# VHH binders against q86xw9: the designs that were tried, part 1

Every score and structure here is a prediction.

Target 1, 330 residues: q86xw9
Amino acid sequence: MGSRKKEIALQVNISTQELWEEMLSSKGLTVVDVYQGWCGPCKPVVSLFQKMRIEVGLDLLHFALAEADRLDVLEKYRGKCEPTFLFYAGGELVAVVRGANAPLLQKTILDQLEAEKKVLAEGRERKVIKDEALSDEDECVSHGKNNGEDEDMVSSERTCTLAIIKPDAVAHGKTDEIIMKIQEAGFEILTNEERTMTEAEVRLFYQHKAGEEAFEKLVHHMCSGPSHLLILTRTEGFEDVVTTWRTVMGPRDPNVARREQPESLRAQYGTEMPFNAVHGSRDREDADRELALLFPSLKFSDKDTEAPQGGEAEATAGPTEALCFPEDVD
Unless a header shows other numbers, all headers, positions and changes below count from the first letter of the chain; Kabat numbers aren't used for antibody chains.
F, E and O are the ipSAE of ESMFold2-Fast, ESMFold2 and OpenDDE, as the mean of both directions, binder to target and target to binder. V2 is 0.75 times the mean of E and O plus 0.25 times the DockQ between their complexes.
[cut] marks letters that were taken out.

## First folded at step 1 (VHH; framework vhh_etentamig_d1)

Design A01
Fold by ESMFold2-Fast, scan of step 1:
Structure A01 (fold): chain B 330 residues (1-330), chain A 121 residues (1-121)
Amino acid sequence: as target 1 above (330 residues)
Amino acid sequence: EVQLLESGGGLVQPGGSLRLSCAASGFTFSSYAMSWVRQAPGKGPEWVSGISGSGGSTYYADSVKGRFTISRDNSKNTLYLQMNSLRAEDTAVYYCAKDLYEDSWGYFDYRGQGTLVTVSS
């Protein structure tokens, strides 16, 4: 747990520009919890950060808090529905994690700490990133708008869909093979998040199937291990991405898929219901619902142009791992 | 199947009032905190207000505090936002958002289609 002073000061409160500059000059990796005044700092991650500091060492891993409204440098992060975790090393931004995703935070801390150890010990070059989350372009919209393709297309519909590589396929070590086949089929993967869905999230996600006899088996399966949550788009853009993904997946039941579409993903990687390797949305309305549920911070081009859908391109948020609560909420 | 349907947006003069509604279905409405989030043209989303599942606790962004009132009717599965003393800067698409827990906000697992509010003379 370290010293009491270090334990009490787990996260340094960066309330001034001077303290921000001091943080940038610190040796090692600093993880900054950028919070909103109405939300307060993300309390659920404190236990993780305490554990990480003990396990990986106190000299090179630091934690900080910064209220978005207090610092001009954080203007881009104001008004966010989710916490933003900024990773700094040697004064440079090296990673960003959106949302209170404890597994992703733990992995990112370990990965960036190892990278920084190599920079300090071996003089290796840092991989510096630029945060584009507050760009006028969403990931799906910006991908379609780059080169002006959206304005020349007959369809002004959203070009993104949700895909899940389910726990059965992940557990069988098929993730990379399935990703390769998705790319071969002409899809671009805008987001790939590995995490375990919670029971509450799965029940909400599949709420429309609550009346089916196999529902409890489906819920149990989806919670049994990590999935890969993907956002897919098409490079050509003319065909409906939802329908194309559904075609590549094949029929829901792997036994039917093997009989009728042997080259489909469910034919090749599915075994028996509910173990059919991959999930996709039924139609555009279903895709919009599923994307909103699993990636609530992301906004996509609207079918109706009267309601602008431009927003933050945040695709790494984990919806159920941890939440930030308002500081003074009982 | 979670569904959130916003209504009540429109054109209003500065200093005027509007009441937004959000009809919720597909989940136990009283078990979840609800929020209003808005997005002004060319800007990122801004959290506006939140209310606990029971309706016992309410919270507001500084920009709307004292002018807006959030409320809910759990018997009708409906969320409301009463907007008073509207300003040009309140012009935005307003979204109804569902939180994961009864007494939490800041993380939303679902949002609606939005309703446009334009404040102009």
Scores: ipSAE 0.000, ipTM 0.144, lowest interface PAE 18.0, mean pLDDT 72

Design A16
Fold by ESMFold2-Fast, scan of step 1:
Structure A16 (fold): chain B 330 residues (1-330), chain A 119 residues (1-119)
Amino acid sequence: as target 1 above (330 residues)
Amino acid sequence: EVQLLESGGGLVQPGGSLRLSCAASGFTFSSYAMSWVRQAPGKGPEWVSGISGSGGSTYYADSVKGRFTISRDNSKNTLYLQMNSLRAEDTAVYYCAKSYDEGSYWDYRGQGTLVTVSS
């Protein structure tokens, strides 16, 4: 949830479909911060939004928060590690900004506010955009040749994936070297939690392998010592973060990796299955499942605040590189 | 639900051939690497062969190189293993496996099909 409302709230929390419809009916421009339950709202942009509200006033500029997992309309935005800012005017989507890019947010707010003033005062036509994340019909665009200039085809959607530095690599003292290689490959590490996974967690994590003869060896290995549980994103590039991480890891068997992709992490740091140094998700659905399992929402009751330390990623970031983490636990 | 159903196993003489098939359902077959894994009596699982989602890359264990050929038909959601020049040590239950990549351990496997090589 948003900040405690002792004064007029900067951002309205949209927790129901009724509140979403109410937002769509509001006069002027509404900027919606779409966040993940495990991440929380993007606090680094609050200072910008507060400044803009003071400069513009309350009549035509509104701010809102919406948890992606709570509203069906936001299903396509689930599993993102960066905030997604949706701009609505007159019930229509007029802009989208991905990530906590304060200069771009400021420019987009000013541009869309001027456009909406002209719609309201001069009766000009509102320029509505299509967000492919909300379009069922556009699923095939990623596979297809596009005859027109489609900016959305060339803009990579930035998402998160799970990475694990496994007990074999940790025990061999390779953690820092692997982290360095991950960063050199263009990944940003949003969190790094060092802990030993429990047998229950590992069995649930690998539930799809429960029928396999090698399953018990995998469970034993993953419980044998501490791992580093990482959330990764990309700051640059057009490739999906899940696919890019899988490529950097290399083939799952280190013997295959050394033959086919000698520069990969598993080629360099793996020995023999199941000791292949690192784990990554198979696909987007698997990444979402694994992230939800290992990094559940930090929304706890006062009696339930015994959550283990999640290893801070040393966030010394400028406003444009800000990430959305629960500020209440900082 | 993910389902993999192997067929084509049987009794064959040394030097003979068999073709195994695996019918896949419950996932987008062309998007996943597939593998063949075998388990001989009293031994652990051994990875045999892997193929990329497109079929463009194939990989083999040293014990089967030049004798076995992996292939797939994405239009039929079917994986194949052509086994030639069979030896007594090829006797095992053969499993079709859905994988992260072409050459390693597997995410999900089928029930298996028994191949016995004996005179």
Scores: ipSAE 0.000, ipTM 0.157, lowest interface PAE 12.4, mean pLDDT 73

Design B01
Fold by ESMFold2-Fast, scan of step 1:
Structure B01 (fold): chain B 330 residues (1-330), chain A 121 residues (1-121)
Amino acid sequence: as target 1 above (330 residues)
Amino acid sequence: EVQLLESGGGLVQPGGSLRLSCAASGFTFSSYAMSWVRQAPGKGPEWVSGISGSGGSTYYADSVKGRFTISRDNSKNTLYLQMNSLRAEDTAVYYCAKGLRYSWPYYFDYRGQGTLVTVSS
């Protein structure tokens, strides 16, 4: 025989109250995957957690698994197949993410790590939350929590907009990074088509700019190689998807974007006009025109997007529905 | 109708190599991240590798990093997994999976019927 140091498992299995209390005493951030025994833990997020651990290290970021039926503290989570990710720091609940949403999990991990670093280094107070699932039914919990069980979020009207990842960004190998940023910003990508636009198509698409200086440079650029033509939607928030996408893109001129909005896509991936990485529609009317022009086989109308399901047969099912069911465990 | 059909599985000796293929149809292949997921006898499914819609980004589980290579041919609607330096613990049914997102391969809505890989001496 003999004993070797066990390799540290990515996720520590919290099977007892003693291990739960040990987790609460851990320095830094712990992300707990709360699962049911028949569903199993959410396997699709394992790769994200492995990546995050490599990028951040193990000193301040920990991952754990907890079966809801084994711990009394998790009684409110029993009977749910949807994964629930509980974020603990300093023994306190600091965030909750419901469903397997890798972009949201990655953003939440990074945000909470930065917050915890400030608590540890600067003595700032930790922002503690209450999870409605763990609260008494009669206790009023403040609105605005990002726990996914808000009925208002489910009933939000959906609208679509066009986005283009332009040939400059595609040629520089930035497509995957930009798509990642789009998803992190809360957009759902309904369609992504890679193709090179024709000169006639580009001139028709940008016909409202025909009189502008540098129009011919724009036409030449858009025909220079493949673009990614995307349909974006959002299911949450009060702002129109068209307006939100414009905000995420930032100012049209990358030099202005880098000065005024350095976190925007055009600041990060644009160089100089017309090489500003991404396109978005000016307003709702322009979005409808552009969608009809580039996706003539798809009918997205305000009336259809206002309907709860619209009758769309193609499943754009949330990650939770497809990924953490028994079939994925089997 | 989304269809994913895996092939290339078989019996191989430890240290050997196999290349798995997945033929995809019924959706715009280049618009979705794709993954390989495996399930060993008596164990739950394990995500192995993923690739973005363009093929520009690839992701690997720690257990296979440096040994396996994921790739895709969007002109042929085909996903590949090149498996080198195979070990007994790589024995599993390997499934091709269609992603829900372009860049994140961790999320999938369809899985093929699988192809069996047995690593044994």
Scores: ipSAE 0.000, ipTM 0.359, lowest interface PAE 12.5, mean pLDDT 75

Design D01 (at its last look DockQ between E and O 0.02; V2 from the best seeds 0.00; counts 0 for: pae E 20.8 > 2, placed apart)
Fold by ESMFold2, look of step 2:
Structure D01 (fold): chain B 330 residues (1-330), chain A 119 residues (1-119)
Amino acid sequence: as target 1 above (330 residues)
Amino acid sequence: EVQLLESGGGLVQPGGSLRLSCAASGFTFSSYAMSWVRQAPGKGPEWVSGISGSGGRTYYADSVKGRFTISRDNSKNTLYLQMNSLRAEDTAVYYCAKGRYWGYSFDYRGQGTLVTVSS
């Protein structure tokens, strides 16, 4: 029994357009670490990639490296603060993972590899996506049985936001009450998932806060018990869903919320920092990132019912400070 | 929904010029390389020219180098192709596309604009 050649690199370096095109023609799933020159490839996930390549097979799972500045096709990934992992199958983009999230990467690799195996073995249509800015134009993912029923479960990601009912509110038995108030405030709840977030998940979710005082207390709190992860949309009106949810939540500090907006959710259900009952995204970009992180497999529908879409409505006057504050979302 | 709307085609004599335009919407235009692709009657698509998202890098098929100039205006979400010294072989329907022919994705969804070069 002869020895096998052991000189195969784990990750192939894609430094030219020609190599990029060769990668696109490869069979199976290719996971591309798109990195910035200033930080290099994502080292923390290399052992995961090695394990997965060995355990799930060599012929259908490939890994690559690409520096964002070297290829025109990667221009939109330049200057990002975190690594981006692009998933290609059949020459098409099928998934994106932002950040060094090993559990999410593993889940995404397994999901996409199984999907591609079905494409190759059964002739199913490949689910292609467009990563314009954190999956704001995501392709439909079929969840139908053999009957082929198609159920669109979420509105366009531009009209949705993430909400979390945090472990303090859940532990106090306030989940159903908060959900009722969300609905009466004019939101529709498209998804409600009960999940005890892991420390790794929470650290990645709040990584932008890692240098702040009390970050470790926040991490411990969010891991302390079940949360309810919600996707919210508006049932009516043209107000931005992210801004409206922030207004309903109220000021970040529950004591400030009780003084300034006593009807807000944080005023009613928060006790003291960091136990402020609910989370909402800071802005549209943050909402898109958080939704993609926590719900990587969700389908987003096109929304043609909101035309005309205009933002030139003479909104020169800014909101009052009593309405919204920067960083009042966590 | 990605929308690409091509315009500016028409009938022109050999040696003439045309300028094609492509109005883009439904995606962050400045973040993507863009291409022009043409399809002559009875033939498959042929990549013509590409431009980076910033506009700083341009690329041309050998058949059009020196005659065609690709450009973009990111403030108007518009891609252009200036076509000079037109030849009968340039007769085709021209499509704008998101990405490069030699990139991972090549998406053209407009109706295209017909360029006919006849003597």
Scores: ipSAE 0.000, ipTM 0.095, lowest interface PAE 20.8, mean pLDDT 73
Fold by ESMFold2-Fast, scan of step 1:
Structure D01 (fold): chain B 330 residues (1-330), chain A 119 residues (1-119)
Amino acid sequence: as target 1 above (330 residues)
Amino acid sequence: EVQLLESGGGLVQPGGSLRLSCAASGFTFSSYAMSWVRQAPGKGPEWVSGISGSGGRTYYADSVKGRFTISRDNSKNTLYLQMNSLRAEDTAVYYCAKGRYWGYSFDYRGQGTLVTVSS
């Protein structure tokens, strides 16, 4: 039996419409790696998919490969920079993951497999989604001429926030585990800088807390060693990134977090105040302030639609580039 | 010890293509955004393209958008830049940069790979 398992291909190559229809008729969950011909299938996820199939069994979890140019049904996915992972159950689209986000793929596979087991065993209704990028046929811009590079990015609903992995978590060797959990939560990391914050920087950063009794202990802690300064955005959903990050972090006090949200980062990696592992902004205004303070050489997208005629050639200067999305307009 | 090793540069005619690679070691590659930065002879550094840690987000300088494609293979700790429709103005040393999606403030740039576009 062991040798027969070696003969079973991990991912079925869907090269025809007939094989696509066969996939839609399969029992259980099918994860389709939709790739471009120039880059081939996403190799980074193969070891994850092998582990997942061994862990959950062969009957209800299937993997497939589909080249976007070979199937008319995949027309909207042609010309993309990253792979697109389509999740099908009972012939219906149940999830989409854009890009090679292995932690998010693992979480999505587990979540959708659990949901499909309940559909099959308990007769629960299946949650069917639409890929909104496929539904919007009136997307007409100059970028349509350029084979769809970055065209599936939705800008105004996906803003950036600041995250800090604090010196306590870094000193305890927890940085990589925390980053994996951030990625599992659906965040994309746009910047990751390891450095020790200066006292002046920390005092300005926490200026709103200057009157609090624990302020000096907070300043001392934040200057005690390296932090990881992260800029986060989201690849899916239309939830406010600042609020979503605060939810993932959990309550500020680790003792409260362990009681009320045991799965949160502060519950898992915090000990006691001020050692709560991670920092996030209070609101959008604080996020913009904190990002400007810690990354002064970077500019966020300014929603000015008019470029002045005869304007300076600033395209080669990093500070003139949009931080999160080039299409983050209106 | 963070190491970045660029390769794939060379002499190419206008309109040609090249694929650059950056082999990364000494850090958890998937945890960091990566960028390509170039420096033409006698000019300052120019940011070219950025990619998020998982590869789900990409961003390009206006001068290369539609011609260049950034990608990564986190299982091989390798960053790529597919360069099409090359122009004489693309002549530069290309550097792999760790930690930032876009901009000029980068840490742990590698030694670079020379791209010469000439007829």
Scores: ipSAE 0.252, ipTM 0.710, lowest interface PAE 4.0, mean pLDDT 76
Fold by OpenDDE, look of step 2:
Structure D01 (fold): chain B 330 residues (1-330), chain A 119 residues (1-119)
Amino acid sequence: as target 1 above (330 residues)
Amino acid sequence: EVQLLESGGGLVQPGGSLRLSCAASGFTFSSYAMSWVRQAPGKGPEWVSGISGSGGRTYYADSVKGRFTISRDNSKNTLYLQMNSLRAEDTAVYYCAKGRYWGYSFDYRGQGTLVTVSS
């Protein structure tokens, strides 16, 4: 009878409040990947967690998965597609990491684990934190009981771009794989709307291409079936979200993409023009236009951070001595 | 061709301040995050600070947090690093870099500018 080595799952799935409470009662540090049901857990970090398991051991380090939609304690994390890692020690929140930043996650795990070891060994106090990103939402909700439409306020601090998974990619069943690759590329998906675009909408959307020979073919294609309309943001990294998305998509022509950028989405999922699997905005202006067109209920707060108005140095207008040029009489 | 030209380095006393500049050309400057990296004599490169393409997000190494301020002027294609409360350990060649997603990988960097903090 071969002892089936119980493959100890790297991450414990927390699907109930009871399991959550059990996690909170666990000894050591627990790193919880808080995920949404539609996007799933953060896959890119699994290799890091495996490495950490080997290097540090599991005696005081635990990994968990928690679906925000299933747990009331995670209600405030619902609707946010950004990978969110909650660090719990002694039943208390001790750190939060947003984004799939492996170096930051590793550092935070090590730092918090060391801190927890000192708590357990020396009786030191835990540094409990509040998630600051959740605090700003509570102050705004107190006033307006009005029944107004849930305007998805995309926080102005995040630059967003439009991505469309086109009907050809959807029809080929590539939607989930493309979404996964988008997330692996470090994008946060703020919205994922599946719908068939109307001809009128597509014509307006691509109005700048109306003079192109392939315009009618493009319109026909985009109306041929359901698309996934995505709002993408990027919380980490220094690249512009629009430019980065364009890079991930690759060359417009799938054949060119396969030759020049074989790892691009268009290379992998595109066939031929106009069936190139994905759309992205050309630039920031185009992104704003496209987002406003397809998501008219989204208020993008244009809070341009007012550059601190540099104090008007009162230029003391020194008296312009009117040099009376003498009228020479001669 | 991408070009990054650092300036503003020099000798400064401990506790002093210095402002570095980086002139960028050969790419759409506003579309890319930018970083400052430094390399001290006999040490490896150290990431110092980063800023998003729009300038709306800034990042700092723990070693410089609260002392250094990264900024950019996209109209001038220029990156800045205001360095305050300088320490001897801040002595390094400072490089402007065109950053990638993973903060420590850069597509391009300049020739660097030397900052020496000494009494």
Scores: ipSAE 0.000, ipTM 0.256, lowest interface PAE 13.2, mean pLDDT 82
ESMFold2 (binder alone), look of step 2: mean pLDDT 84; pTM 0.864

Design E01
Fold by ESMFold2-Fast, scan of step 1:
Structure E01 (fold): chain B 330 residues (1-330), chain A 121 residues (1-121)
Amino acid sequence: as target 1 above (330 residues)
Amino acid sequence: EVQLLESGGGLVQPGGSLRLSCAASGFTFSSYAMSWVRQAPGKGPEWVSGISGSGGSTYYADSVKGRFTISRDNSKNTLYLQMNSLRAEDTAVYYCAKDYLWSGEYHFDYRGQGTLVTVSS
């Protein structure tokens, strides 16, 4: 049946500076899908937003769309390949989620909505964040520039990635052997910190996996004993360090790794999921997020108060949940 | 602004050959691993082949190993897939994927429109 009832749009299109200012004055929480004009807004998360709107109602939760190229305030978000979700309450930025991470979006909406209800009802102070994209991003990538080539400076910054030797490999006495193989593969280890990750740290690190069947098993494993947290670089990388580290680690599932890449670390030292010996970031953005989370003293960590997209996909998430751009179906 | 444009697909008979191309722009092509991913009618996406940024390392799904060859020309920002000894099972839309190397539970995102390969008499 067709409905003649007045329909309220799920997401308000913010096409002007005036509409942006109106959004900032809205009571409650507003989630803004910041998209690029060439790719359009993120379609895979619409079902989640429809569900959240129905469950929470219309009073304190709002959704919006904003094209990055149309608004000067969004200049720092232009040229991104993934969607950026900005969370505003009382005119201030309270959270950021990068990418189409439905479990993280749901958790962030619920957490920020609860926090805003406490601000409104109990007079608690709102926790305002500073997003890297709204700050001096250019200063971060060009800090200490002395050769005049910004691209070379940015490429130099890309030579660092995160590696974790996980508690299973450490408990089996494989740490030194794995470190030796990392060095033999051409990596320089800039930092090696042995410690047990906290439950809060692990849950935040793997937020993108929160909806998965094996998530609690993964959390338990990562908190079960010490890991080695490493920062890897290369003297001269023909390839991105993140990609090179992925190559050395091999496929995530040790059974797949043994079949398809028997020389890889996960093939040699992994047993079965989640016991795959080593962790690495999926891509550059995940590497930057993970480094900021685990090594907050690093330069790009000075501004990490946001909840970014995770570094590993799961069968339940998959490419269909991550894809937000029409180019994939055009 | 990352853009990928696949081409070279078409109708080919079993045992035939095709060469697919992917023209890349909007990023430093040589710094990223690239893959070919295919989706057959009524099936989910299947990783086919991956190549490192330098071209020094190549990887193949067992179903195509020995028949397909992945390569890249970093001076032209172009990825290639040479497909030989084509089978009916190779019928799929083929996509070019940025920053992905091999199969497993590691997820990927592809950004192009794809090119259709039909293997039939």
Scores: ipSAE 0.000, ipTM 0.175, lowest interface PAE 15.3, mean pLDDT 73

